# Ledger of designs, part 1: VH-VL binders against q06171

Every score and structure here is a prediction.

Target 1, 245 residues: q06171
Amino acid sequence: MDNALYVGLSRQMTLRRELDIVANNIANANTTGFKVEDLMVRTEQAKPAKTLDGSSPVKFVMDTGVARNFTQGPMTKTGGDYDLAINGMGFFKVQANGGERYTRDGRFTTNPEGILVTQAGAPVLDDGGGQITIDPRLGPVTVGKDGIVSQGAIRVGRIGLVRPDDLSTFAKDGDNLYRNTTNTAPQPVTDAQIHQGMLEASNVQPVIEITKLIEIQRAYESVAKMMDNTAELSRSAVERLGKIN
Below, numbering starts at 1 at the first letter of every chain, in headers, positions and changes, except where a header shows other numbers; antibody chains are not in Kabat numbers.
ipSAE, averaged over its two directions, is called F for ESMFold2-Fast, E for ESMFold2 and O for OpenDDE. V2 adds 0.75 times the mean of E and O to 0.25 times the DockQ between the complexes of E and O.
[cut] stands for letters that were removed.

## First folded at step 1 (VH-VL; framework fv_lerdelimumab)

Design E10
Fold by ESMFold2-Fast, scan of step 1:
Structure E10 (fold): chain C 245 residues (1-245), chain A 121 residues (1-121), chain B 109 residues (1-109)
Amino acid sequence: as target 1 above (245 residues)
Amino acid sequence: EVQLVESGGGVVQPGRSLRLSCAASGFTFSNYAMHWVRQAPGKGLEWVAVISYDGSNKYYADSVKGRFTISRDNSKNTLYLQMDSLRAEDTAVYYCAKDHYDFWSGYLEYWGQGTLVTVSS
Amino acid sequence: SSELTQDPAVSVALGQTVRITCQGDSLRSYYASWYQQKPGQAPVLVIYGKNNRPSGIPDRFSGSSSGNTASLTITGAQAEDEADYYCHSRDSSGNHLYVFGGGTKLTVL
């Protein structure tokens, strides 16, 4: 069965698909670790963008007809002991959805058993693939830039950061989780650091996404000549943005 | 005004081929997907095939897949249906129809008058 | 087989209201469109989306949908409304991307 039909049938369908992606970006403008998406049409493929003025090249990956930009988002200081941000290209490992999953969302906490978990309760995995257990009797937790988790003089574990050789092998598997689509395990990273008390914000630029929304809406309107449908979708997208604030 | 005019129908023997054409006018043909829909004598409507606005994507009903080929020529505003290995059950009036994609509803906005294909010996 | 079910026939008296119903799982996700077909003629779109009429379609035609059911209502049926009516919807199941109902023959008495 070929779902690509919904991307390439008509100009209107392609514009609707673009609008859905932009609306999703706007809805996730405040989602920790979210990576902005764009539509990839069959005649084009994502490629690294040349960036001047000391900026790193933009990281684009095609996944199910959608290009995802993995460029690092701004870091926000929270002061939370279990709030972690990654500086560099790497992913946290978690145990979720029946297997190992990957995420940039470092909003962690402990469960009643002392296990380090995501907000959804999924265990955060160490560099060996095991769980990290925090003992509340041993005092405050410190997480080093290399991912070593300690309580006082005791090393509790090390948060495992990994990266696939090819980011295109990571497919979306629920909000802010990625699934490895290959039999090749992601490799440990040596060029990324963890910052305790910080969270990585979304790399969505709301003004740019809203501008795209308006442009796509006008293009749809000119092709479809259906003012009511275009206005309805725009209102829905704006309402979704308001809800997530 | 929008017009869709089918041609190429006729009587053919089983196992033979036939090509249908649909000439479109009154709208920007290259912006819209196009469909073929058929109707056997005394029966209901059956969707046959769709082609994307630029011809890059094509999809078929299971009953015709592997035997029929949909194509288009945007420079001539013309849609085609190449029908190979025809069977008696392919006997029907074939309609050309213009797609309109809606946010939660797709519909066939304009239809041609139809062209009759009779497969018999 | 068709995923949209319609009664094969329905009758209505001149000037009365009739409702033609279409049922199927695709209608939970998509609005039905309705086509009128008179003998020897091509189908004509009469309702699209939830309840939109193309230019030239009388206001006695209206559409509605709830759950897995869509309905075409003709309020104050006229003799010229006698025809076959087909519902139509998008379908994401199997290789069939569009599905038609079996059609309902409306007789105006």
Scores: ipSAE 0.000, ipTM 0.423, lowest interface PAE 13.5, mean pLDDT 80

